# VHH binders against Profilin-1 (pfn-1): the designs that were tried, part 7

Target 1, 132 residues: Profilin-1 (pfn-1), of Caenorhabditis elegans (q9xw16)
Amino acid sequence: MSGWNAYIDTMTAAAPSIKRCAIVGAADGSVWARTEADNVFKASEEELKTFVALFNDVTQVPAKGADIEGVHYVVPRTEESLIFGKKENTGFFAVKTKSAVLIAVYEGPNEVAAQVRKAVESMQTYLNNAGY

## First folded at step 10 (VHH)

Design vb4 (from va18 with T99S T103E)
Fold by ESMFold2, fold request of step 11:
Structure vb4 (fold): chain B 132 residues (1-132), chain A 123 residues (1-123)
Amino acid sequence: as target 1 above (132 residues)
Amino acid sequence: EVQLVESGGGLVQAGGSLRLFCAASGFTFSDYSMAWLRQAPGKRREWVALISYAGDYDYADSVKDRFTISRDNAKNTVSLQMNSLKPEDTAIYFCAAESSFDEGDSTYEYDYWGQGTQVTVSS
C-alpha cells in the first residue's frame, strides 16, 4: 500500500471525521489504496466501477443518487469533479483527478462536511499537479 | 423573504397515519434539495428523509418503509406521508432546504428551516 497509502493517511489526519477513504482508478474503479484494519473501506470492485462512472456526467447523479459500501446516498450537490452524498449522520465526498477518484466517507453532521471537502480537494489538487 | 411553513401535524393513535406538508416561498424551489428532520423532547434534531432537487430520495432506517417523502415543484411543496406511526415518532418535524449549487464558501448546512409542526403519537 506503500506510497499511495501515505495519501490515505494524509487525508484522514487532515479531517478526523473521515472514517473510511480510498483512492481508486478513474477508468475502472481499481483500488490503489484504502483505509484498512479497524476502518476497512468495503466497496466491491463492481460497485467501484459503477461509482467512478458517475463522473462521466455529474449532472445526472442527483436524480438517482450514489451507492458506496452498499449504502445509498442522496446527492444534493455536484460540481464538475466533485460529488457530495448524504445519509443520516454520515456522508461522502468524492473528487476526480486526472487518473483517480478520491472517496472519503465521514460521520458527523453537515457542519463537518467543509473540513472533509477541504481535505479531499487539497489532495485532488496535489495529485493533479503531479500528473495523476 | 424565504419561508418554509410546515402543516399537517397533530395527535394520532399508534398505528395511524399523518401527512405533513411544507410550503416554500422566496427562492427557486426546483434548485433545492428538501429534507424532513425531527426533534423529540430532550433529544437532538435528527434526519428523517431527504429528496434531492432532481428527485432521488432516502430515509432514516428507523422510518424506512413507513414514511414517504415527495415533492411538487409546480406547487413548491414537499410532503411526508407517515404511516404505521409509533410513539417514538413523537416530535416536532421541521422542513429544511439546501441549494444544489455552491454559494461561495459553502458550509453544507441547511440554508433554510421551517418553524416546525408537532406530531404526537399516543400509545
Scores: ipSAE 0.683, ipTM 0.864, lowest interface PAE 1.1, mean pLDDT 90
Fold by OpenDDE, fold request of step 11:
Structure vb4 (fold): chain B 132 residues (1-132), chain A 123 residues (1-123)
Amino acid sequence: as target 1 above (132 residues)
Amino acid sequence: EVQLVESGGGLVQAGGSLRLFCAASGFTFSDYSMAWLRQAPGKRREWVALISYAGDYDYADSVKDRFTISRDNAKNTVSLQMNSLKPEDTAIYFCAAESSFDEGDSTYEYDYWGQGTQVTVSS
């Protein structure tokens, strides 16, 4: 859907540390929008299908971690609709809306994480209010 | 009082091994993921290893297959077994803790830090 690309742009603009991000279907991991060009989000749909399923029980994720784009992340924190992963100077935030999962992969020190979370949660709130 | 106390550092020859320990007190250890970081002279602090409060772990590429992180919740300790040490591993090694829950701060920084322990690897 063409309109979803605008939401990718909104998140990346709100948090410059975001390197790649995607909006995918919460039910099946289908890609609705993703960063392209120089910052292509490269996760396969099969991987995303597995990833979105993590939200079925986030309490188990810290024990197993999460894989995105073939990279394993340790997950030190989860919330009902949020998964936070870390790897070296990178990490990701994934948040779940009514029908979607927003994934933002970032690069930078821990200090940038708060801004990334704010960006994806702002979008989460917007989409939830819009019924998505 | 919250404390993280590192031990086990020292001088070792290249190819040698050290085992670092971090003893935690003053907080619920099992609710925290534990990290090892290091800072070499003139360099930025870098992430070395992380083990979640639930036991999953990972390493920096530079130490993968040489270092092993582990935790003992019964003893409130996290360890870093360092094998095949190289001169470039020379640094002050820090133990750090991050909570699994929101404490009201949105900084996503580590909540607690040790004082650090010096590791020196000679050629």
Scores: ipSAE 0.905, ipTM 0.946, lowest interface PAE 0.4, mean pLDDT 94
Fold by ESMFold2, fold request of step 11:
Structure vb4 (fold): chain B 132 residues (1-132), chain A 123 residues (1-123)
Amino acid sequence: as target 1 above (132 residues)
Amino acid sequence: EVQLVESGGGLVQAGGSLRLFCAASGFTFSDYSMAWLRQAPGKRREWVALISYAGDYDYADSVKDRFTISRDNAKNTVSLQMNSLKPEDTAIYFCAAESSFDEGDSTYEYDYWGQGTQVTVSS
Protein backbone atom coordinates (compact mmCIF):
# COMPACT_ATOMS: atom_id res chain seq x y z
CA MET B 1 0.00 0.00 0.00
CA SER B 2 2.96 2.20 -0.85
CA GLY B 3 1.80 5.77 -1.53
CA TRP B 4 -1.62 5.52 0.13
CA ASN B 5 -0.27 7.38 3.14
CA ALA B 6 -0.02 10.55 1.04
CA TYR B 7 -3.81 10.59 0.77
CA ILE B 8 -4.06 10.43 4.56
CA ASP B 9 -1.76 13.46 4.75
CA THR B 10 -3.82 15.32 2.13
CA MET B 11 -7.07 14.88 4.07
CA THR B 12 -5.61 15.87 7.45
CA ALA B 13 -3.94 18.93 5.90
CA ALA B 14 -7.19 20.03 4.26
CA ALA B 15 -9.16 19.87 7.52
CA PRO B 16 -7.07 20.30 10.71
CA SER B 17 -9.99 19.16 12.86
CA ILE B 18 -9.50 15.63 11.46
CA LYS B 19 -7.64 13.79 14.23
CA ARG B 20 -7.64 10.26 12.82
CA CYS B 21 -8.48 8.82 9.44
CA ALA B 22 -8.16 5.71 7.34
CA ILE B 23 -8.62 4.32 3.87
CA VAL B 24 -10.05 0.80 3.99
CA GLY B 25 -11.24 -1.70 1.41
CA ALA B 26 -14.95 -1.42 0.70
CA ALA B 27 -15.44 -5.18 0.40
CA ASP B 28 -13.72 -6.34 3.59
CA GLY B 29 -12.58 -3.34 5.63
CA SER B 30 -8.89 -4.13 5.21
CA VAL B 31 -6.68 -1.17 6.07
CA TRP B 32 -4.90 0.38 3.09
CA ALA B 33 -3.61 3.36 5.10
CA ARG B 34 -4.31 5.17 8.33
CA THR B 35 -3.04 7.86 10.63
CA GLU B 36 -0.21 6.52 12.82
CA ALA B 37 2.12 7.59 15.62
CA ASP B 38 0.38 9.65 18.32
CA ASN B 39 -2.93 9.64 16.38
CA VAL B 40 -3.28 5.95 15.62
CA PHE B 41 -6.57 4.91 14.03
CA LYS B 42 -7.36 1.84 16.14
CA ALA B 43 -10.43 0.14 14.68
CA SER B 44 -10.22 -3.66 14.61
CA GLU B 45 -10.55 -5.70 11.42
CA GLU B 46 -13.90 -7.12 12.60
CA GLU B 47 -15.21 -3.63 13.43
CA LEU B 48 -14.16 -2.33 10.02
CA LYS B 49 -15.76 -5.27 8.19
CA THR B 50 -19.04 -4.45 9.95
CA PHE B 51 -18.59 -0.75 9.32
CA VAL B 52 -18.07 -0.92 5.55
CA ALA B 53 -21.11 -3.18 5.23
CA LEU B 54 -23.26 -0.25 6.43
CA PHE B 55 -22.90 1.14 2.90
CA ASN B 56 -24.96 -1.79 1.58
CA ASP B 57 -28.04 0.11 2.81
CA VAL B 58 -27.31 3.49 4.33
CA THR B 59 -30.99 4.15 5.06
CA GLN B 60 -30.87 1.66 7.95
CA VAL B 61 -27.91 3.26 9.70
CA PRO B 62 -29.70 6.06 11.64
CA ALA B 63 -31.75 3.47 13.54
CA LYS B 64 -28.71 1.63 14.92
CA GLY B 65 -25.80 4.04 14.66
CA ALA B 66 -22.22 3.09 13.87
CA ASP B 67 -19.26 1.94 15.92
CA ILE B 68 -15.67 2.97 15.19
CA GLU B 69 -12.69 2.35 17.52
CA GLY B 70 -15.09 0.99 20.13
CA VAL B 71 -17.03 4.26 20.22
CA HIS B 72 -20.72 4.43 19.40
CA TYR B 73 -21.83 7.27 17.13
CA VAL B 74 -25.39 8.40 16.56
CA VAL B 75 -25.98 8.86 12.82
CA PRO B 76 -28.40 11.75 12.23
CA ARG B 77 -28.10 11.61 8.43
CA THR B 78 -26.75 9.62 5.54
CA GLU B 79 -26.50 9.97 1.78
CA GLU B 80 -26.00 7.31 -0.90
CA SER B 81 -22.22 7.19 -0.38
CA LEU B 82 -21.82 9.11 2.90
CA ILE B 83 -22.40 8.42 6.59
CA PHE B 84 -22.15 11.16 9.23
CA GLY B 85 -21.86 10.23 12.91
CA LYS B 86 -21.73 12.26 16.13
CA LYS B 87 -20.50 11.68 19.70
CA GLU B 88 -20.06 14.60 22.11
CA ASN B 89 -17.51 17.05 20.63
CA THR B 90 -16.37 14.50 18.04
CA GLY B 91 -17.79 12.99 14.90
CA PHE B 92 -16.93 11.18 11.71
CA PHE B 93 -17.56 11.31 8.02
CA ALA B 94 -17.25 8.18 5.98
CA VAL B 95 -17.56 8.08 2.20
CA LYS B 96 -17.47 5.20 -0.25
CA THR B 97 -15.53 5.12 -3.51
CA LYS B 98 -15.54 2.36 -6.12
CA SER B 99 -13.10 0.24 -4.07
CA ALA B 100 -12.62 1.96 -0.73
CA VAL B 101 -14.21 3.64 2.23
CA LEU B 102 -12.61 6.82 3.55
CA ILE B 103 -13.12 7.41 7.27
CA ALA B 104 -12.27 10.70 9.01
CA VAL B 105 -12.75 11.18 12.75
CA TYR B 106 -12.77 14.83 13.77
CA GLU B 107 -12.97 16.94 16.90
CA GLY B 108 -14.84 20.19 17.22
CA PRO B 109 -18.31 21.67 17.26
CA ASN B 110 -20.76 21.27 14.39
CA GLU B 111 -19.26 24.30 12.63
CA VAL B 112 -16.13 22.36 11.65
CA ALA B 113 -18.06 19.52 10.04
CA ALA B 114 -18.44 21.24 6.66
CA GLN B 115 -14.66 21.53 6.27
CA VAL B 116 -14.22 17.86 7.16
CA ARG B 117 -16.90 16.78 4.69
CA LYS B 118 -15.32 18.88 1.93
CA ALA B 119 -11.91 17.31 2.54
CA VAL B 120 -13.27 13.77 2.48
CA GLU B 121 -15.50 14.30 -0.55
CA SER B 122 -12.65 15.88 -2.50
CA MET B 123 -10.59 12.76 -1.92
CA GLN B 124 -13.59 10.57 -2.76
CA THR B 125 -13.90 12.30 -6.13
CA TYR B 126 -10.17 12.03 -6.79
CA LEU B 127 -10.01 8.30 -6.03
CA ASN B 128 -13.15 7.56 -8.04
CA ASN B 129 -11.67 9.36 -11.04
CA ALA B 130 -8.49 7.33 -10.62
CA GLY B 131 -10.48 4.09 -10.69
CA TYR B 132 -10.54 3.37 -6.97
CA GLU A 1 -43.60 29.22 13.25
CA VAL A 2 -40.90 26.91 14.54
CA GLN A 3 -40.61 26.63 18.30
CA LEU A 4 -38.77 24.43 20.78
CA VAL A 5 -39.88 25.09 24.37
CA GLU A 6 -38.06 23.51 27.29
CA SER A 7 -39.59 22.95 30.70
CA GLY A 8 -38.96 20.98 33.88
CA GLY A 9 -35.89 22.81 35.17
CA GLY A 10 -35.47 23.98 38.74
CA LEU A 11 -33.54 23.71 41.98
CA VAL A 12 -32.80 20.26 43.34
CA GLN A 13 -30.54 18.75 46.00
CA ALA A 14 -27.57 16.64 44.96
CA GLY A 15 -28.65 13.05 44.39
CA GLY A 16 -32.09 14.15 43.26
CA SER A 17 -33.85 13.84 39.94
CA LEU A 18 -35.45 16.10 37.34
CA ARG A 19 -37.17 15.42 34.06
CA LEU A 20 -36.81 17.98 31.28
CA PHE A 21 -39.28 18.23 28.40
CA CYS A 22 -38.96 19.91 25.03
CA ALA A 23 -42.15 20.58 23.08
CA ALA A 24 -41.70 21.07 19.35
CA SER A 25 -43.95 22.81 16.84
CA GLY A 26 -43.82 24.28 13.34
CA PHE A 27 -41.84 21.51 11.63
CA THR A 28 -42.12 17.79 10.84
CA PHE A 29 -40.74 16.49 14.13
CA SER A 30 -40.21 12.90 12.90
CA ASP A 31 -37.72 14.13 10.26
CA TYR A 32 -35.38 15.61 12.87
CA SER A 33 -32.76 14.27 15.22
CA MET A 34 -33.03 15.88 18.65
CA ALA A 35 -30.34 16.84 21.13
CA TRP A 36 -29.88 18.17 24.63
CA LEU A 37 -26.95 20.49 25.25
CA ARG A 38 -25.97 22.41 28.36
CA GLN A 39 -23.93 25.45 29.27
CA ALA A 40 -22.58 26.10 32.75
CA PRO A 41 -21.42 29.59 33.79
CA GLY A 42 -18.05 30.36 32.21
CA LYS A 43 -18.04 27.13 30.22
CA ARG A 44 -18.56 26.25 26.59
CA ARG A 45 -21.85 24.69 25.58
CA GLU A 46 -21.52 20.90 25.64
CA TRP A 47 -23.42 18.05 24.08
CA VAL A 48 -25.34 15.95 26.61
CA ALA A 49 -27.41 13.52 24.54
CA LEU A 50 -28.63 12.93 21.00
CA ILE A 51 -31.48 10.80 19.66
CA SER A 52 -31.70 10.25 15.91
CA TYR A 53 -34.92 10.59 13.96
CA ALA A 54 -34.90 6.77 13.70
CA GLY A 55 -34.39 6.15 17.41
CA ASP A 56 -30.71 5.45 18.07
CA TYR A 57 -29.26 7.47 20.94
CA ASP A 58 -26.16 8.16 22.99
CA TYR A 59 -24.86 10.31 25.83
CA ALA A 60 -21.85 12.28 26.92
CA ASP A 61 -19.64 10.03 29.05
CA SER A 62 -20.09 12.33 32.06
CA VAL A 63 -23.85 11.65 32.21
CA LYS A 64 -24.00 8.07 30.93
CA ASP A 65 -26.04 5.74 33.16
CA ARG A 66 -27.61 8.76 34.96
CA PHE A 67 -29.50 10.48 32.13
CA THR A 68 -32.01 9.02 29.68
CA ILE A 69 -33.14 10.71 26.46
CA SER A 70 -36.41 9.70 24.82
CA ARG A 71 -38.76 11.02 22.17
CA ASP A 72 -42.49 10.79 21.54
CA ASN A 73 -43.26 11.45 17.88
CA ALA A 74 -47.00 11.37 18.56
CA LYS A 75 -46.68 14.28 21.00
CA ASN A 76 -43.75 16.03 19.29
CA THR A 77 -41.67 15.93 22.47
CA VAL A 78 -38.20 14.94 23.52
CA SER A 79 -37.35 14.46 27.19
CA LEU A 80 -34.29 14.07 29.39
CA GLN A 81 -34.64 12.12 32.63
CA MET A 82 -31.80 13.18 34.92
CA ASN A 83 -31.08 10.99 37.94
CA SER A 84 -28.37 11.11 40.62
CA LEU A 85 -27.79 14.78 39.92
CA LYS A 86 -24.47 16.37 40.91
CA PRO A 87 -23.52 20.01 41.43
CA GLU A 88 -21.48 19.69 38.22
CA ASP A 89 -24.76 19.22 36.30
CA THR A 90 -25.78 22.81 37.10
CA ALA A 91 -26.32 24.54 33.76
CA ILE A 92 -28.82 25.98 31.33
CA TYR A 93 -30.13 23.02 29.30
CA PHE A 94 -31.08 23.57 25.65
CA CYS A 95 -33.14 21.45 23.30
CA ALA A 96 -31.95 21.49 19.68
CA ALA A 97 -33.03 19.96 16.38
CA GLU A 98 -31.12 19.03 13.24
CA SER A 99 -32.48 17.85 9.92
CA SER A 100 -32.04 14.15 9.15
CA PHE A 101 -32.14 14.80 5.40
CA ASP A 102 -29.65 16.74 3.33
CA GLU A 103 -31.90 19.46 1.88
CA GLY A 104 -28.99 21.60 0.70
CA ASP A 105 -27.58 22.01 4.19
CA SER A 106 -23.88 22.91 3.75
CA THR A 107 -23.43 23.40 7.49
CA TYR A 108 -24.00 20.91 10.29
CA GLU A 109 -25.18 23.48 12.81
CA TYR A 110 -28.45 22.77 14.61
CA ASP A 111 -31.41 24.21 12.69
CA TYR A 112 -33.54 25.10 15.72
CA TRP A 113 -32.86 25.89 19.39
CA GLY A 114 -35.00 26.30 22.47
CA GLN A 115 -34.59 29.19 24.92
CA GLY A 116 -33.11 26.94 27.61
CA THR A 117 -34.22 25.89 31.09
CA GLN A 118 -32.11 26.36 34.22
CA VAL A 119 -31.10 23.34 36.29
CA THR A 120 -29.42 24.08 39.63
CA VAL A 121 -28.09 21.28 41.78
CA SER A 122 -27.20 22.33 45.32
CA SER A 123 -25.03 20.97 48.08
Scores: ipSAE 0.645, ipTM 0.851, lowest interface PAE 1.2, mean pLDDT 90
Fold by ESMFold2, look of step 10:
Structure vb4 (fold): chain B 132 residues (1-132), chain A 123 residues (1-123)
Amino acid sequence: as target 1 above (132 residues)
Amino acid sequence: EVQLVESGGGLVQAGGSLRLFCAASGFTFSDYSMAWLRQAPGKRREWVALISYAGDYDYADSVKDRFTISRDNAKNTVSLQMNSLKPEDTAIYFCAAESSFDEGDSTYEYDYWGQGTQVTVSS
């Protein structure tokens, strides 16, 4: 149904450790696409609105961390358009494009994080180049 | 030379308490997020607690409400207060550090590790 769902499929195929994933509007956190079925991405619109606003100043994020799907993540590192969060053997990467925020929640030790980051940043680049 | 040196481990009875310390040197401590991990015999290493360079923190669910992580940037130390200890907390406990400012680093591995300190919780 959604053309945006193809981008979800691309990211999850590129990094199998991604368990849940979403593309949301950068201005308001509205969900454009997400993983469904057995691994549905379960974040509320209110939570997502708060989450995307973190990109207004990523330097403030490590002091408070970030919440996604009701889970608190400690944020040990951010970059201008990237937030990395950790909780036990899980984590997330979120990247911002012109219009969207891509969120990927993964499971596995830190060693898998490189695949996850590469998958979301490749899509970030693609969407930015396409005007999103 | 970078060093992380753990101390404070030992033998304690179930229900008891220990406080672990990690002394850091050879790097700008305030730029690093610090973690405690543990490894029981025959098990994989598991995350216990993490405190960001800016002070946010969290714990593994199995130790939440019993363990408290804290850092002192003036003394370059991280500590782990461990209360209400159980036999399943028996493990080697490691201090680890990761830089918050390694832009472009795609490994996301801890940069530095301590040698570990043994915690043994009996009966």
Scores: ipSAE 0.642, ipTM 0.851, lowest interface PAE 1.3, mean pLDDT 90
Fold by OpenDDE, look of step 10:
Structure vb4 (fold): chain B 132 residues (1-132), chain A 123 residues (1-123)
Amino acid sequence: as target 1 above (132 residues)
Amino acid sequence: EVQLVESGGGLVQAGGSLRLFCAASGFTFSDYSMAWLRQAPGKRREWVALISYAGDYDYADSVKDRFTISRDNAKNTVSLQMNSLKPEDTAIYFCAAESSFDEGDSTYEYDYWGQGTQVTVSS
């Protein structure tokens, strides 16, 4: 899925605080695209399978947190298609489309979170409109 | 009126212990995740610990296995048990609250802050 790499580039360009991000299948956590080179997204297949399953019931996620790339994040907020996690000076936004989950791991103070959310939600809207 | 009031700070020798408390009022405490942050002189404010409104928690690497965060929703309090304190733990410690609800802003900053409590660890 070579075309998905362009979407990774779009999100990372829109929010410079994003360090790593991935587009994965919502059904099984298969990786469709991810940041590479100096910012390789390193979540395992098994971990991603577990992660995407969190969207089956987001109301339970704040009690359990979420693990990405072997790092545990506390999840202070969820929405129907959004999971937000925090870890020290880092965090993540994950949003669900019709067929995919977009994951963006960012670094910085809380102030950068708004821009990260906007980037992933913009992509979410685009993909949804495109049927994905 | 929303208030977060920290207590329990003070002077302690290295290796000692302190227990910080944060008493919350003026908002629905159980709907908020609670965090402890600290700021040392000349340094940026740094994240120490966070406990979600549902009870999951985590710590900064620098305090892991030494500090314990807990909350009591019946009393509207969050606490930080600090053991094996080090001089590098010297800072003003702040309690902060983060809503679990989308309040119409896309900001994920803490909604409420305490005034802080001084913790000084002598060598």
Scores: ipSAE 0.888, ipTM 0.936, lowest interface PAE 0.4, mean pLDDT 94
Fold by OpenDDE, fold request of step 11:
Structure vb4 (fold): chain B 132 residues (1-132), chain A 123 residues (1-123)
Amino acid sequence: as target 1 above (132 residues)
Amino acid sequence: EVQLVESGGGLVQAGGSLRLFCAASGFTFSDYSMAWLRQAPGKRREWVALISYAGDYDYADSVKDRFTISRDNAKNTVSLQMNSLKPEDTAIYFCAAESSFDEGDSTYEYDYWGQGTQVTVSS
């Protein structure tokens, strides 16, 4: 699990707008790694279990939104392995790999979203190629 | 031609109400999430409310319980009911549309913007 922390660092370095992020098991929402210290990713295990289940049918998510860390996000767009949520000047990208869900919560205007997406998708690609 | 046209703005006293409308044309309205944003003098543009193409919605904390966003896909309109208005709500209010489908781009900015409508709340 310690190796997963390096991937957290990689994503946060690639997109400075990412404030908190986590890597969780796609099957059960178990936390493999998360931002700590001053930027603790605070989603509960139960919340994450519910969140990762959203990927069972992403087409339904825009109707209901998504909750992360007790915050409700409107989800204006989903793709097969991606959920994008917005809340004021914050948002999140969640992407699914073969066995994991990467969640990145960011702060900033919409312009920063592209960089955040790129960061998480790059990691998604890397992990998928690695078999995860 | 894509167009978003805001209306309903104006001058109102504190505690009053306004209802903003945004009429959309030139694109498949039902495939877009619609947002209201506002920009006050000397301030950056800020998010006010968003309603997804599927009907989920939320608000900025500063307007919660006072503003209500709604959409009518049959009329290609999105509305913002603003109650209990405060001087701090004074701003140009913009309607914006965000595609809910992948257009082949990697950006997540609003695709279309209205020209804005002035809302002035006097003390």
Scores: ipSAE 0.906, ipTM 0.947, lowest interface PAE 0.4, mean pLDDT 94

Design vb6 (from va18 with Y108W)
Fold by OpenDDE, look of step 10:
Structure vb6 (fold): chain B 132 residues (1-132), chain A 123 residues (1-123)
Amino acid sequence: as target 1 above (132 residues)
Amino acid sequence: EVQLVESGGGLVQAGGSLRLFCAASGFTFSDYSMAWLRQAPGKRREWVALISYAGDYDYADSVKDRFTISRDNAKNTVSLQMNSLKPEDTAIYFCAAETSFDTGDSTWEYDYWGQGTQVTVSS
């Protein structure tokens, strides 16, 4: 909750289109840090537990989609440690590290997605190198 | 050559129905998620519906419960059933395709676009 908040700030600063962001435990979906105040990440514990479990078999996710904060996203594609979804002019990027899942919900046209992806993948690399 | 060809557009009265079709060729259709987008005069292009290559789908809030997206992989087509049409649905409707494979692109834009079909709903 303390040190992890800095990573939230780093991602949101790197990609202004990120509206809400969270760092959660990969094993159980427990929240380690999240955006607050005017941009509170509001996914429930149960929802996050289900969400992080999607990484156990990402190949099945496009058939089911993903739910975040009570919103259903269609997942057009997945990678081994990356799940992204789309809904109207919004979407999310989720990346998995050794012990965490980083979730960034963004708003804007598809053009902003590149910056959002870069932000979360940069953090993914940093955390992985740090052993997390 | 990759092609997406929309059809089924036209003029209809409010409360009426249209069914749009998009015929795809030149790529492996079953490997692509398919979307419908629309652009009204003077407005930004907006997302309408998306169906993944695996069959999951969703809609914009403005068309939910009125529009239905479906795909036929045997015929390489995606369709949009439009019911209870409103004047605000007037727009050019575009079919777009997104690959399920990682192409290394940093952007998640659609890979292919149709030319669009005009839908006009009169009051």
Scores: ipSAE 0.832, ipTM 0.905, lowest interface PAE 0.5, mean pLDDT 93
Fold by ESMFold2, fold request of step 11:
Structure vb6 (fold): chain B 132 residues (1-132), chain A 123 residues (1-123)
Amino acid sequence: as target 1 above (132 residues)
Amino acid sequence: EVQLVESGGGLVQAGGSLRLFCAASGFTFSDYSMAWLRQAPGKRREWVALISYAGDYDYADSVKDRFTISRDNAKNTVSLQMNSLKPEDTAIYFCAAETSFDTGDSTWEYDYWGQGTQVTVSS
């Protein structure tokens, strides 16, 4: 778990608009690593279990949205292994790997979303290639 | 040609109400999520409300429970009912649309914008 903290640092460094993020198990939402200290990622175990289950059928997500850290996000777009949520001047990208879901919550206007997406998709690719 | 045309703006006293409409043409409306954004004088544009192509919706915290977004896919319209208006709601209100699918050169931004309608709330 402590080794996973380096990946948290890599993601937040790659896209400064990412304010909180986590790596959680795809099957049950268990937390492998998360941002701590001044920017603690504070999603409950039940919330994360529900969240990772959204990847069982991403096509149903735009009708109901997604909740993270007690915040409701409207989901205007998904891809096979990606969910994009929006709320005011914030949003999230979440991507699924073989074993994990990466969640990055960012702040900033929609114009920064591409950088955040690239950061999480690069990590997704890396972890998939590493067998996770 | 894609068009988003806003209407319903105007001058209103604080505590009053307005209903904004956005008429869409030139694209498959049911494939798009629709938003209202606003820009006050000297301020950056800010998100007000969003309704997904599949019907989920949410609002900026500052307007929650005062504003209601809705869409009518049969008429290709999205509307914003604005109640209990405050001087802080004074802005140009823009309708915007974003696609629900990847086109290969995704912007992850709004694809289409209206020209805006002025809402002015006097104290």
Scores: ipSAE 0.592, ipTM 0.833, lowest interface PAE 1.4, mean pLDDT 89
Fold by ESMFold2, fold request of step 11:
Structure vb6 (fold): chain B 132 residues (1-132), chain A 123 residues (1-123)
Amino acid sequence: as target 1 above (132 residues)
Amino acid sequence: EVQLVESGGGLVQAGGSLRLFCAASGFTFSDYSMAWLRQAPGKRREWVALISYAGDYDYADSVKDRFTISRDNAKNTVSLQMNSLKPEDTAIYFCAAETSFDTGDSTWEYDYWGQGTQVTVSS
């Protein structure tokens, strides 16, 4: 069946270094879909409300970083609808669509960040074109 | 011409301290996030600490209570205070910089690297 979980599968297939990801509502952080099983995306409801609010002014995020799943990430770079965070050999990309925020947490060597970004931005474009 | 020049490395006994400095030139330092990474022989280069251009910072868990990163935008320097050093901290330490803005073909990774400074911690 069609559903939001198919988009999770598409992103993880496009960039295997993505270990956990989610699609959440941009207004309230409600979870529309997420990775499950052994790689459950386990951010709390309150954490996600705080996280999506970062997109209200991404220019303030590098000063304070971002927390996901209880992990603090330093944010060296943002764009209007994108936040990039780093912690050791892991990181995340998050992008905002009209209605949602896509979050992808990855692990891997230097080269994987660009692949993760492209996977997440491709889905961002798709959802925006579909009205989400 | 961009340069990142590390200094402060050397030989120290276990339990001792060192301060590393990285002097930057040839770019707008305040637009860059700065990192320290290290590489021991036969091992992959690993992240030690990162400080964003706006001042947030974090550390690898293995060094968190022993190392302190700081930056001085007026002097274009980033430093790493290393306390309670262990033999496992022995490595070449590299200063690296990454921009807060798109520079074309970047891999969302470090744009500039120093040549490294050796830290050797004897047991």
Scores: ipSAE 0.692, ipTM 0.867, lowest interface PAE 1.0, mean pLDDT 90
Fold by OpenDDE, fold request of step 11:
Structure vb6 (fold): chain B 132 residues (1-132), chain A 123 residues (1-123)
Amino acid sequence: as target 1 above (132 residues)
Amino acid sequence: EVQLVESGGGLVQAGGSLRLFCAASGFTFSDYSMAWLRQAPGKRREWVALISYAGDYDYADSVKDRFTISRDNAKNTVSLQMNSLKPEDTAIYFCAAETSFDTGDSTWEYDYWGQGTQVTVSS
């Protein structure tokens, strides 16, 4: 979709620790925008369909974890519209808007997580207010 | 008072095994995911293993297939079975706990830490 790439740029600019990022449809996991070039977000559509479905019941996610780009993440924390995963020196934040799921995969020590969350939640708020 | 107390560390020869324990008290253990981290001399602290409060777990690539993390909520303990130990596994091993819910802490760091236990693997 036109303009969605700008939102990717906004999130990655706000949190430099974000290595890969995507905006996908909440209903079907269709990719609206994603990081490309040197930082290609590589999750398949099939994987994304499964991933976005996790938001149907986030309470079950910590028991099973979440897979992104073929990588398994332990999920120590979820909220109604948020899934947080960890793996070694990486992690991800996924947040759900009215119609989208924002996924940000980051690299760095645990301390960078707060900034990444702030970036994706800020975008979440913006998109929700815009009706998306 | 919140406490995480590690035990089971020590000196072992390469190829040997150790089992670390972390005993938790002063908080609702079952609401926390538990991690093992380690710090070798002159190196940054690194993630070793994590087990969620709901039982899912994973490992650093460097310890996969050698280490096993487990938890016992009845005993408020998390364990790390370390097999096939290597000299590069030498480090202070820390137990850490992170909450499954928002406590008002916006840093998203581990909430509680143990004092650490020394593991030394000789060649």
Scores: ipSAE 0.894, ipTM 0.940, lowest interface PAE 0.4, mean pLDDT 94
Fold by ESMFold2, fold request of step 11:
Structure vb6 (fold): chain B 132 residues (1-132), chain A 123 residues (1-123)
Amino acid sequence: as target 1 above (132 residues)
Amino acid sequence: EVQLVESGGGLVQAGGSLRLFCAASGFTFSDYSMAWLRQAPGKRREWVALISYAGDYDYADSVKDRFTISRDNAKNTVSLQMNSLKPEDTAIYFCAAETSFDTGDSTWEYDYWGQGTQVTVSS
């Protein structure tokens, strides 16, 4: 049973538009925690390894986009430790901490994106301050 | 003053084609990702296509094999080639822009919108 599941619950409670999320190792994409059951985060090990490597140079990501759960997302913006992807009425925010990448997949119009970003960045700050 | 001006809309028969254009002014076009959205009467505005400032693109599944988005940074335009049009494509089509850089704003919304151009597809 992963002790990291509480952080998944915190993010999904803070932003109900988050439909699936995961915490994965920044070095290798290994899954530390994810949403499960009816909302299973289904990215493969190989997909996650490729995904976390995007943070090695976020400036290259808008030209290529990002794939997660077999879905291609156009990436209109990145920041030093953040990637934002869009596909139809869905999107993701991914942020990197010292040791992990937090991935939140949401549904809704752009107006809900700020709530999702805030939830994910708050957890990013917490984990960074805790040394993760 | 920032402006996005759509053109190329009109009435077309099912199975036909139209090409929409969006002319941009008042901002550094190459720093912006550009989108087409559409809204039919009484329906929510929906995403049709997006092209990033760096050239990646994607489409709503309902239009993917029929529509093509492209941009011309030299002319400050984004276009939408619409082939094999169906009556369900009837809508007002809007051009929208979002910056590639954090402006200190936490909205992550489209920064600029055009006025829209009507596309009507008859059976």
Scores: ipSAE 0.612, ipTM 0.839, lowest interface PAE 1.4, mean pLDDT 89
Fold by OpenDDE, fold request of step 11:
Structure vb6 (fold): chain B 132 residues (1-132), chain A 123 residues (1-123)
Amino acid sequence: as target 1 above (132 residues)
Amino acid sequence: EVQLVESGGGLVQAGGSLRLFCAASGFTFSDYSMAWLRQAPGKRREWVALISYAGDYDYADSVKDRFTISRDNAKNTVSLQMNSLKPEDTAIYFCAAETSFDTGDSTWEYDYWGQGTQVTVSS
């Protein structure tokens, strides 16, 4: 799945506030691609398995929050295929495609979050149209 | 008319306590996550605490174990109990509301803000 790394680069280029991101299998949380080098996405396989399962019922997530990379995020908002988490000056957007979950962890105020959302949703749309 | 009104701020000595309140009106309070933010002189506004509309909450590392956020949906209020206050906690504290529903808003910022309440902690 070498092509998936290009999608990581596309998202990070579209939203520079994204610090780490990953593309994982929606069914099992298996990592298809992730940021490396100085910004390694560090979520464990077990954590990702639990995380992607949140999309089975996103309406329950705001009550319990979401954990990623060992960090707990309060989730003030979800949509059918989107989970938005916040933690101090950081947050994450996770969006679900037909077969994948895109996770982008960002740093910055809410104003930054808007750009991150656009980046991951654009990729979501692209992948969905591509059958993924 | 939408309104968030903070209260409870003031001057307190280091080690003291304050309890901030934010009274909301003009919107369905129970559908909103509520946050406390603060801005100290010469510093950017920073996140202090957030409680989701469903009751999950968290804090900035700098206030963990000292501050407690809570909400009362029956009274349309969110509170911030601040214990063991430090001079570094001196700031204007703001209450903010964030909708849980898709309203077509593409900014994903806080929807409503209070005017802020001054908290001053003296050494």
Scores: ipSAE 0.896, ipTM 0.941, lowest interface PAE 0.4, mean pLDDT 94

